# Ledger of designs, part 18: VHH binders against q9vpf9

Target 1, 373 residues: q9vpf9
Amino acid sequence: MSMSIDSNKLLLRKGDMKLDNYPTCAVEALTRLETLIASRNKQNMVMQIISEFIFLERTPKDGDVRKSQALPISQMNLFQEFQLIIALIEYFSRPGRDATRNAIFLSLFGSHLTPQRSKLLSRLISTAVSGSVAPLLSSAGTWMQQVGCKTPLSLEVAQNIVSDFISYSRKTPEQLKQLPMVGPHFAANFMVAVADLYLNEQRSPTLNPPPDALLDTITEWMMENPTLCQASQQPLVLPAGAIAMPFTTPLAGLLRWVVLAPLVSNRSAYSNLHLSLLRALQQLVSSGESTALPSQDLMQIVKSLQSYCARLAESKTDPQADAAYQKCMERFAQAVQIALSSNCITNQIQLLCLLESLPPHKLMKIVIEAHKK
Key: E = the ipSAE of ESMFold2; O = the ipSAE of OpenDDE; V2 = 0.75 times the mean of E and O plus 0.25 times the DockQ between their complexes.

## First folded at step 4 (VHH)

Design c9 (framework vhh_nb_b201)
Fold by ESMFold2-Fast, scan of step 4:
Structure c9 (fold): chain B 373 residues (1-373), chain A 123 residues (1-123)
Amino acid sequence: as target 1 above (373 residues)
Amino acid sequence: QVQLQESGGGLVQAGGSLRLSCAASGFTFSSYAMGWYRQAPGKEREFVATITSGGSTYYADSVKGRFTISRDNAKNTVYLQMNSLKPEDTAVYYCAAESPSLEWLLYGEYDYWGQGTQVTVSS
């Protein structure tokens, strides 16, 4: 019982749009996208409508002076940017087809993201966090998964949340306390992104701890919401024929935080986070999830500890006598024990071999010996 | 002229390992997501693994924990390390490159494909 719209009618509607009535033309464009996004062969028209009528982008007037400057230039002033954010908040607050809403969000921000669209996306998401706009945050969570939670796009969004809510706070910001309840998928994907930014040798030669308020916020979230790490595993609501990118849980990144934290920090919050992560891992495993904590992520933690031990060797320090290393290995052994005991690791032999390459630790040795054979 | 050239395929016994390489030319490699797909005889082409421009990796459930995708932007090359190979992994493996386009985000359709390399796993 749904009505179909002819292709010719859609073309006529596009021709009737006017740029001189902003933000009305953006709102009208969003409505037209609801019909066009369902058609795979209309993606070029979708992108043209978004560029021209929503972001007011224009191709350069003259021939290419520089290839890098051939990107569309936005003609929006600051007031129009504000008007667009309000219009998008209003649009994504409406009850409706979740798959269509998610597809439109991905179309607005998921393809060729200019610096201006990136800035608008960050402002839009921060506004949605402050306003508890659950449907928009759900679409943002889907967007982060589809573009990849550790990509520059997702990291920029995560860094903006840290800048807007965390950087000047001494404790968990009020606006963020309810985020796991309002937008659990976004909160989980945000944790994947921020976990990658701190205590990670792949991003920085130094193990930089997260800001205190960020650590406290994530610790509180995990303690109050034991199933939060499972939120990223919920099926994505996308249009028929769309392919969902695989989910990523924040467990591996946060585990790296708690395991490597003793090398740079004595904050007690890491102990609470560690306990909550062990509980989350047990719950995830108990739900029948076979890839709760991939062996590849655990092997990356081994590499970081190997790098640390190499630095200790350069300073002629015995890793087995290093209190920080002993605490790292104790936390790591506890997590590995849960992962291995649950038979959720496909390449167990390679992981055990890598763990044996680390300077000996009493608990880790017991864990390795228990899972050989 | 965009070119993707796969190498490293061959015949291997079950439980063995192979490393596939894909050499890319004709585009700004570091800006593209790179993926591996496979097609077994009589089956549709299926997703195996992808690595984004930022280094994030994603795997099909059937290969997670056994296969590792990586990239070397200095060499314009993407790799697929395949461990613990099973007869079910027998397929032609294709390298693919995608700018984060609407079609990739919604439909998983890649802009550029290689010619493929045969992987045969015997029991």
Scores: ipSAE 0.000, ipTM 0.285, lowest interface PAE 12.7, mean pLDDT 81

Design d1 (framework vhh_4orz_3)
Fold by ESMFold2-Fast, scan of step 4:
Structure d1 (fold): chain B 373 residues (1-373), chain A 121 residues (1-121)
Amino acid sequence: as target 1 above (373 residues)
Amino acid sequence: EVQLVESGGGLVQAGGSLRLFCAASGFTFSSYAMAWLRQAPGKRREWVALITSGGSTDYADSVKDRFTISRDNAKNTVSLQMNSLKPEDTAIYFCAARYFLLGWYDEYDYWGQGTQVTVSS
């Protein structure tokens, strides 16, 4: 059944502002927000304009005394949701300053999403990926950094991209092949989020394993666009209310994932990904500058392996478990060798001491001795 | 070499009970997490229940309070007690073993061949 759009509604709000035919009122609201977001004193007005004129939400009235939390209720029908997605794509595609665009995106989606806004955000981003809408993907990438690339919000975005483009594909989807060129920051932040998604200990038990197409897609991205591995979660000049997150890189997250992968999977796609990461790291080191793999991230890999070895020590070892550990250490030693060759690793002595605490491995021992002084 | 052999499958009426067994050989059973997964015709394999080497258990929402996973390290067996069976539980049930749990519950080091469970209404 098709639903009719509500007829043109005239409602005087926020002074002489009028609620008009949808999505006209949303477009007008977005334009007005360009002025209001510059003022911290107008934050309450900004939030109300977004809720009332863009998402067509209303606060539940106190008719249900049993409910202690006031949750906004969406009045949008399916066609209005579609109209809003189109309006947002058009709006973010208009010429303008990145700072303003990013501030508006953060105000729309923030860190406290309702289920309805979350679903709309997912559909908006997937539509932008399909349509190669570079300005919107840039704002989305910045938003992921502002809310944190390893937070539930960013993990949900990553999960939806996997679901929409990758889960049913046998090879790298065409829409995603150009993503590093169209939206490099979004691609980089997606890689940070997806690596954490599949390593998170508190994940849903029903989470499907990463498809080979996902690993192949990231491998192709890294081989063709090695600078993506250097893209950092650097502090931006953040708008009021944005959360500053710890520094990290796609290379750090992806390397941890491929190093630990032999503990849970024997798939060759991980070996291909690993080689692409080593190539990218070597290229950055050879350029004389390497900030892509911080020592703190290498130390976190050591801690993960220490946890595995502690479990192994509490049980009789199995030849297959030993083989898995050997593969992990081989991949890790190769990455450490390249990283240490850069002479840019901070706390190198502490890192070497931590590496020596791991059960012996031939290549890792050679790497440690080569850099020990 | 390494083998996981399932047994106990069969035909049962809705509301009935069935107990599945998995006999393991060729690896250090007590060090592995053991799991049961199922696959209905034309559907993806889905995780059902897990028991860690330490004895901690976890269950899919669809089977919570109806299924119980247990292990006997002396006999190298893992069992799945299935109570209050529904037609939707009809599937091939697979036993699987994994040394280290990280990330997801759908990939395992060793797999059995599966045992058929059919629940009639």
Scores: ipSAE 0.006, ipTM 0.391, lowest interface PAE 9.6, mean pLDDT 80

Design d10 (framework vhh_7sr4_2)
Fold by ESMFold2-Fast, scan of step 4:
Structure d10 (fold): chain B 373 residues (1-373), chain A 121 residues (1-121)
Amino acid sequence: as target 1 above (373 residues)
Amino acid sequence: EVKLVESGGGLVQPGGSLRLSCAASGFTFSSYAMGWYRQTPGKQRDLVADITSGGSTKYGDSVKGRFTISRDNTKNTVYLQMNSLKPEDTAVYYCAARYFLLGWYDEYDYWGQGTQVTVSS
């Protein structure tokens, strides 16, 4: 009878292991990982070794790379990657508690991913979307929220979905239409990530504009599922020192994207998205959902517009920039009117003061005046 | 609960053969690595052979070429075929089981009660 798990013996065993029964041995490792998570014992080193075994990773040797800060090297071939993806889909489809599945997912794909695990995660999520694997998509959605929906990790996942299902594939648009029903939490967090991806990345020849198909897909999602953004409001336990409250809802993120879109592009697909967001906002407000669009998110839109105007003031006057700003303010004023009419916005006085600091716009002035004391 | 039951031991002349069997119950046999160890009175247990869930084998230096370990997952049984037996092979032989990722040495999860093998000359 063994008394404890010996980390040194595990490392030696992993190095000399024959992989005759892969991926069965990976499924056995997942079961062991689940047992350790359930035990509440702090076994971080053992869990790391088990996860490295699942991905067939080894520590770099002398001559590979510097040992300090060295990343594990995956020894998986393409067939083994495929076998692992199928095994993970089957494993996560088993009956069990969501909290346990989420903890296992976070142990495999935490905040510090190797390039190999990142690629496998992208393929795993794409396969789960194609196969409508609800439990796995739920865990992926929670993972995006845990690592942060606007972080490079989440943006890479979002970019992969856009690439696989919108930009390069014509066979899977129907599966994307069902995503809000199959994986609402993942769909909601994907929208937050996508909105930030296209707003924050530099507009260059290497970054293509968002495809019309992407905008149309999100428009359809919001028209058919106006409450989809509520999926992102599920409680999440964060590590000590992490962000305790979300800074952006899916509706707020999408609204920021649509409002600021004229600064980047003048495409009709954005107008349809804008209308779907106004409709969703009106329905959520009418139902008493004050958390759907926090005042802090509206203030962030104001700050983005202020930064844009400050940059314009430092440069030569561009007539197209003035026209773009007017369109931004028109869309923003419409959203602000709906939000303020609900009487659910906190810090309304501070929001109105910030709105007044923006360069004049006729509709926005009317909205501000209508909501003053 | 978990149970490992050894059988097939006995008295044999030098140069003879024996086959040991270990019947397992109370755990998912196919997920565990199985091993055979032997112990002479007053000495520590020595590795004879082990086999992973996938069928990969390892042998102690003194038995290589003479002993063969095998398993039958449908019968939840591990076997040790012992050929060309020598007087120094006289010992109590123990069946052991461990979860296959936790290593291969003396830290097994479960042990049998042992079966006596005597090689007389």
Scores: ipSAE 0.000, ipTM 0.094, lowest interface PAE 23.2, mean pLDDT 75

Design d11 (framework vhh_4orz_3)
Fold by ESMFold2-Fast, scan of step 4:
Structure d11 (fold): chain B 373 residues (1-373), chain A 121 residues (1-121)
Amino acid sequence: as target 1 above (373 residues)
Amino acid sequence: EVQLVESGGGLVQAGGSLRLFCAASGFTFSSYAMAWLRQAPGKRREWVALITSGGSTDYADSVKDRFTISRDNAKNTVSLQMNSLKPEDTAIYFCAARYELLGWYDEYDYWGQGTQVTVSS
């Protein structure tokens, strides 16, 4: 009986010492990763260190031996999760090589996130936005590009930013207004992701507009600096061994917003955003950029307009007399004219054929005829 | 006094079938697009199926060829026939309505309270 009491007391002491050591063990682990991350043959060791000392994950094999191939379970309490976020903010704020920080970020938050790590990533990025932590936002932007800006992972990050900073308020928080200055690459990739969430028939047959505050924020960003669209095309400092992902600009997604917006909204912000997008397109064209506006994205806008015209036909409404349709085509024709004039469009013949299938619009007809061979 | 009332939810074995109903009142049902959305525990709400006022249908990739949405304008009802059910179909299913020609604007004008569907393996 005395032995059992002493054993319990000793176990509590060992547990208390482990808790007292956190987050020190996570900080020590991050420092060790700086050396190990550069080695191709140490990747399993890197993952084990991250799992054990940073996320405090345990495998079920030391419990129920009947359950094989079980997923790791996080043992962090809420206070330890808070301590980890602070430790990561401090770590990524320290001077160091961008390639190493980006490699560590990707190793912490890979393409196959557990629910616990996904929750921590969202809180980490929101904290970094609130605190204007530029190096962490740079690593997060690189991470979004590496996993894909339109993947469920990147969309979840974007949705969490919208939830945390846009919420019920119609006014934009100061931290979001400064985001393009603090983390331009993250801001650009965030715009790629949020553009995919709204006014997108591929995601939902209902063309849901973005929240007013989000639209106003993005419109202000683009009005202040149309070249923000180019941030995602600039060279990234990639981790050793990482695959370079293709650069994606927010231009195509935001163009879809302004073209389809008249179907659901009369807000003037879309007109301002449209003008800033035309300036961004002209700037990219003038710099000789040939990937500014992919033909497949333009063709998808055509398909959305075809769907709208089919619905008008069911109601026996004439698309050529529909004011919303006229505004959609006016905005679309102006962007298409800039793109076609610059040799920025691949598969031009297919695009022109699809545009001709839409109910005629005076400006679009002029644009089509000008570019036929 | 708009009401959307779901029914037909319950427990079903994997591979089984279930039919959900939504009874609508308080608006001109035939002028509205009707949809089904679902929310699994700890997950965000996702769109499942849509039927327009004209009868055109669309489905999420995860349910295409397994689920069928239909409507009866005489009875002000929309239904969702769910075949080949999988454990991952377990969720609360919501009926929703929007005015088609004005309205891709909101997510939906009107929502039901939801009905629980549990698919055991």
Scores: ipSAE 0.000, ipTM 0.089, lowest interface PAE 25.4, mean pLDDT 78

Design d12 (framework vhh_4orz_3)
Fold by ESMFold2-Fast, scan of step 4:
Structure d12 (fold): chain B 373 residues (1-373), chain A 121 residues (1-121)
Amino acid sequence: as target 1 above (373 residues)
Amino acid sequence: EVQLVESGGGLVQAGGSLRLFCAASGFTFSSYAMAWLRQAPGKRREWVALIYSGGSTDYADSVKDRFTISRDNAKNTVSLQMNSLKPEDTAIYFCAARYFLLGWYDEYDYWGQGTQVTVSS
């Protein structure tokens, strides 16, 4: 007997499906997905079951050409959304294989999320953070790597965590203090995503620093958990047909924070974060990880510093005498030295030429001269 | 024409509270960092508080935990809530705006005319 017989049993209930039977049909569907997720020939059936019995989605009613690309709309009311969140928390807390849990999570929240699924995902993850639901957070972390930690999907998740726990806090929230212990993979990928949102010239010319509570949270995480950046190295167990995303660590984004921070902030937390990042970088390069600091990310930091120096020149200020610039270059030179000495930089000559174009700094000059051959 | 107009200054007893407002016009307010600076008689201008375009805030050590800066992008306003006021807080308070921050708190693109705050012992 094939899997199609069990799938047909769920589909036979389609004509009798009513809102008063929710969330029972969603729980039954989740259980059924365990046997279907590994089958390449049944992936369309998996998606149909998720759409119809878990999210209560319907295809657009009009065959209008203007709506031909419209995504299905969920018919869940707020109470049913709450019931689904509870059902998902219960389901992911059950004993099971990480591979199965991750595959189901990736099938529920794929790369092309509807607005309703996106809102539910955000509520689900915030609830899991508050409740320390480790298995769900592990699957969420894997999902962030699968869809890309710096894509709009992962950035929206990161922004919702900032909104829910950080935006109006004066200090590190209690719910987030234990996150590296409860869900290290999620915490690491959250740092990748959130680091992209702040002190990033590609997002804002004002180089907006992170909220104080967010900076303090990440600094405490990195100081207390020296191996946290290595959590992103955990092997991804992906469903059949899924494409693996490149290995990503929070080091590059957080390095941009500590290097550019002196230009906009005098907070001492950046000094502690800087020291913790050097420690984490040394551990990763010693493990043979060649992508810990991609050359392209380092070159983007150089370009941000060039933009700053050009503006200083317009104001008739000497970059070589500027205290903020000197502090930026000191932190940058220390990280660049570790990256270059590991022989893991693919565009080393181009990077060195860009570094030489910056106004001179004593330590950076020594680093450049040591690696010019 | 760019304009920053401060309001809410006045006389208050030590330990009291005041809320300052700054109404902005003539530029894209939501894209600018907004700051409050003050100048006491016979002293140099001192930075007090900053709110970045993204909503992050910074405070001078002398006012930390006593003052709160906030912004309303829909109304083009920035405000400074001042609690537990001390005689040393007596100064003219200026609203200032900067599109790109160059790493120091005393260089801004636009300035208001200032509002007087007097704290009596």
Scores: ipSAE 0.000, ipTM 0.151, lowest interface PAE 18.9, mean pLDDT 79

Design d2 (framework vhh_4orz_3; at its last look DockQ between E and O 0.71; V2 from the best seeds 0.00; counts 0 for: pae E 7.1 > 2)
Fold by OpenDDE, look of step 5:
Structure d2 (fold): chain B 373 residues (1-373), chain A 121 residues (1-121)
Amino acid sequence: as target 1 above (373 residues)
Amino acid sequence: EVQLVESGGGLVQAGGSLRLFCAASGFTFSSYAMAWLRQAPGKRREWVALITSGGSTDYADSVKDRFTISRDNAKNTVSLQMNSLKPEDTAIYFCAARYFTLGWSDEYDYWGQGTQVTVSS
């Protein structure tokens, strides 16, 4: 029985949806969105349906959600939020097209997020991690790439994961340990975000190390799967015509961790992480992927080291005699050597010049000289 | 009324720099991805740069590492810093806004009138 073109049109009318039973209406809305999301000209309708039937937001009377300066206020209570999370998990666990799921996820959370939606997103993702919900995590990974892994929204998600699984747990949950296997793309993008949160002077004037349990977790991930960083390079599955945002690898951020770690910590985990990073870099070289280490990120490391050396100078300490600086430079030189050899660094000349500005280090000098020719 | 007003265009020598600005009004700017597109004489309009509502950026290969797009949500402005300009960069540059960050097409919700950029060899 060929469901007539007319029955499909009826399914697309907002007017036929009833708010009588939450979360049933949300699930129905999601189902309807599957059809609508493919249409380029129905974005307003999609947003209205999401706002009204999924998040229970009051839409301004003027009908154009896009023109409203006021953030819609959700009337969802805590229980309804919980119901929505469960409903979404269930929905994303259903068989379906990845492109459609990703599009729906992006429609739900890809635009300007209200504080409530942001919080709900964080809870949703945490729940997905806890439940090892692979399809949802895949969509979340795609979302992180599209919005940017270092954006406030992504960082908030990452911070919440850290809070839920690291800060409030005596032992890292098994579910987090398994995250690279369950959702490698998300795991990689998560690493980009968490790497940006710590040992980053752009975020904090002080070099704040990651929590020990987080460091251990990331180190373990990298040791067990040195190709995990490549997961961020997976092509995004998006609807036709959608623009994929560029990927970001966790390599630069993690390199910053290991290079700057000697300034704040003596934990052996950083050495292990460093080794894993070197291995990962070597593997990338073999794959011909040239954009693994943005020069800007490496330049940031140099700036941090410059600042440290300036402080040493103020204290009349010779950087050559400073064990921490020497260890930083050693780790940095090893990584740069591999990266330069693989042509994985953009704007190499600028980086080399900046590296030359640092107090001399034997290995770094060798590396610089080898690549300035 | 929705308005996108471009400024900063002009004549520049090859190798020079120019900064374009776009001032937006009449819509919730912070909720929109902003883009720059350009159209050279006799050519099709082409995408140049995009910045999402969250601040993520993307560039056409032809302008990568030379152009930088940025936005100021407090001022409802988007800018395009153009460095190392080439004669082939000569075009009318348009500011455009899209509600969805990624969109499903090359279509934008709002367009500016454009500003002329001429690069003289």
Scores: ipSAE 0.030, ipTM 0.422, lowest interface PAE 4.7, mean pLDDT 87
Fold by ESMFold2, look of step 5:
Structure d2 (fold): chain B 373 residues (1-373), chain A 121 residues (1-121)
Amino acid sequence: as target 1 above (373 residues)
Amino acid sequence: EVQLVESGGGLVQAGGSLRLFCAASGFTFSSYAMAWLRQAPGKRREWVALITSGGSTDYADSVKDRFTISRDNAKNTVSLQMNSLKPEDTAIYFCAARYFTLGWSDEYDYWGQGTQVTVSS
C-alpha cells in the first residue's frame, strides 16, 4: 500500500539518512536494508533506498526505479565515490550473515548497472583483491555466479582486474597470486571470465592469447590449488526461496586455451596448465549442462580448428603434416578421453560425429573408436 | 503501461518442438530477469526457466536439456525453445519479469496473459 512504502521512505529521511551526511547515510541505508531485504515484498523500497542514499542518484518523481525506462543519473563526486568504496569494504568485511550480505550485494550490483555503479563495482573488487578482503570476495563470487561469469557485467570486472594487476603492473602482486586462498569461489569465477576473453573467436576476430603474466598466474593457481575448479560447486548462500543460478567451472574455457595455444604460442606454461586440467578432469564426478565440459563448449574448439584447417587448405598444407594442428589434436584427444571416461560430456554422440569431421589424428581416432564400440 | 505478450503456442504431437516468444514493452527490458512459468489444468503454476538480466539461465529439472530460454535485448523479446515435447508439458505458458536478478519461484513484478501449449500423444 502507499502507507507501507511511503512510511518507510519517510522514516529513512528522518534518521541518519540525510543526503548531506554522506557517507553516513549510505552506512545507515545498508543497515536498514538488512531488515527490508529479508521481506521479499519490499523490493521497491530497497531499490529506492539504494539509488537515493547509497549511489546518490536522481530518482524518478514516483520513486520506483523499476518502473522507470531511463537509468538514474548519479550526482556523486570522486571524493564521495572513494568514501563509498571504503564504507562498502567495511560493510562487506563483516563476518557472518552471508545470505543477507549476498542479497544486498546483488541488489547493489546485480541488475542493469548505471555507468557509475559499474565503475564503483570494478574499483570495489580491485580494492578487495588488493586488501585480501575475504568476506567481500565471497560475496563477489556469489554475485558473479548469479549474473553469469561470461556476461558483460562479469567480463568488465575481469578485464579491469587484468588491467589493474597484470597490464598496469610490472610484477604480478602477491595479493593476486593469493586470490585462490583468500576467495576461491571468486577466483574460480574470475578464471571462467578471463578464459572467455582470450583464445576465443566468439569474442575476438582472431585468436588473441592471454598476457604472459596472466597465463603464468592462472597456471600457478591451477598447479598450487588442486580444489580450485570445484570451488564453484559449493551451494550458494542466498535467502530462503531464492533461485541459485547454476555454477560454471573454468575447465572448459581453460581447455580451449591449452588446445588452441599451439596455433599462436609456444609458451611452456600451456603444457603445465594442460597437465593440471587433465588432473582436474580425472577428479570430476558430475553430469548435466552445468558440467565441466558441455558439448557446446567443445564444439567451439572444433569450430576454431576447422577454421584453421580451412586456412591450411588455402596454402595447400596437409593438416597431418602441420605440427601445430597435431599438437592441438593431441591435447584435445587427451582431454576428451578423460572427460568421456568420467561422463562429463553432454551429447557425446553428437560430439564424436563432429570430431570425426576434423582431419585425422592418431590418438583422437582411438578415442572415437573406443566410445562408439 | 507494461505489457508482456506471449505467442507461438499451439497443438503439437509428442516428440515435437515449439518456440514461444514474449514481447515486452513499457519498461527497461535489459534491467529485468525474465522467466517462463506454466500452469497445467488443476495444478499450481510452476517455474520452467529463468534468464537473468545478465544472461545466466536456469531450468526446472522436468525440462532441463529439452528447453532453452534466450533473450534479445535489442528486440525486447524473450523466447523458449521447447524440444522433445511430452504430454505432461501441456499447460498455459506465462512470461514474467522481475527487476531483482535473483529470481524467486513464485513472485514476479509483471506477467503476461499466457499462451496455450497442448501436446498430444
Scores: ipSAE 0.014, ipTM 0.508, lowest interface PAE 7.1, mean pLDDT 82
Fold by ESMFold2-Fast, scan of step 4:
Structure d2 (fold): chain B 373 residues (1-373), chain A 121 residues (1-121)
Amino acid sequence: as target 1 above (373 residues)
Amino acid sequence: EVQLVESGGGLVQAGGSLRLFCAASGFTFSSYAMAWLRQAPGKRREWVALITSGGSTDYADSVKDRFTISRDNAKNTVSLQMNSLKPEDTAIYFCAARYFTLGWSDEYDYWGQGTQVTVSS
């Protein structure tokens, strides 16, 4: 047992006992976590410090056999929540190592959030976007990757950004225009999350149709920052028994969204997004990039189109006469042509076979024939 | 012949409730997503609620927690329960059907003629 850790815990506990010292005790706790996070097998102590001194969470009493219908609620009032948000903004704005900030962010918000911490995370990220707090947005982007960009946690973050900045805007919000420059990793992972948010037909409904301002914002981001779509996920160090989350790029997620969009929308904003994605993809191919559009993501698009065609067959509608299907296939064929011309697609034979299983489309047939060996 | 016929509209005081019904015929109802949209005087049509063929529901933020969409595949009907009505809910309410959806849709294959809902302050 480290004597310095014991001394620090006693010091922090004394600070936490006085409300007139909040948020000072939270700031002091964050500083002490920098040392503890570097130590293996101290995760239980880290979590206790976070719960007690940062979030002021109530722990159920040991030996209490009475089951209450009321769940434990955070002891923070609205003013203390505000103080914590400001303290976290100040903390993450300080000079320091990205690895340490990222580890602290992950420890604060983890992969299992209470409703209170989830609310605070949403407010924290929106405040960081408004204030262009680059180090915090970098840590948030890394957190989204570590918990998985297509998990409910990341989807909720994406939904809150849409709600806070986009839903009532007629054009790209000023706060979001610089986001790819201020927090490129967060912007990239937000695009992955938001594409999945609007593509997930099996989710519990929690979202309205995507606003034009969202599509316009992403289009502007891609036009001005084409390398943003290349954002690769960092290697993850997984604890024993953890399941690896599926990896996807912003380009792959956005392409799937724009290709399938004609099935639910005819808005011109999707055509503008599609063109920006094709330009980005062509630039990446020309630069020798090989990981921007994985074959698995292209195969998922095929499966979605197969499901749609099966439904058309139930109504005895010919997919070749269906305008929505034809538009989907036109957008998809253009992207596939650019992707295949890179000679970097894995499992190309399997992909071509899956594409041939779709009802015929003139451009797609030309693309398939050009790449048969 | 495809038809969507709305009913249940009317005049109600603020804070009151109405239940709208849509009777569908001429297509395989159970395979379609069903939606309610509204259009207030001088405004563009606004999406209100969606129910997918699988039964998943989605709502506009302005009506969430006040409105409930449901369907009865045996009767080929979709309904909208409207609670805690506000003057700004005053509009013509349209029933619409879409074969494919991603949990939402802003385009529809078939439309009803609409039913008027008027909420007095």
Scores: ipSAE 0.382, ipTM 0.703, lowest interface PAE 2.5, mean pLDDT 82
ESMFold2 (binder alone), look of step 5: mean pLDDT 86; pTM 0.864

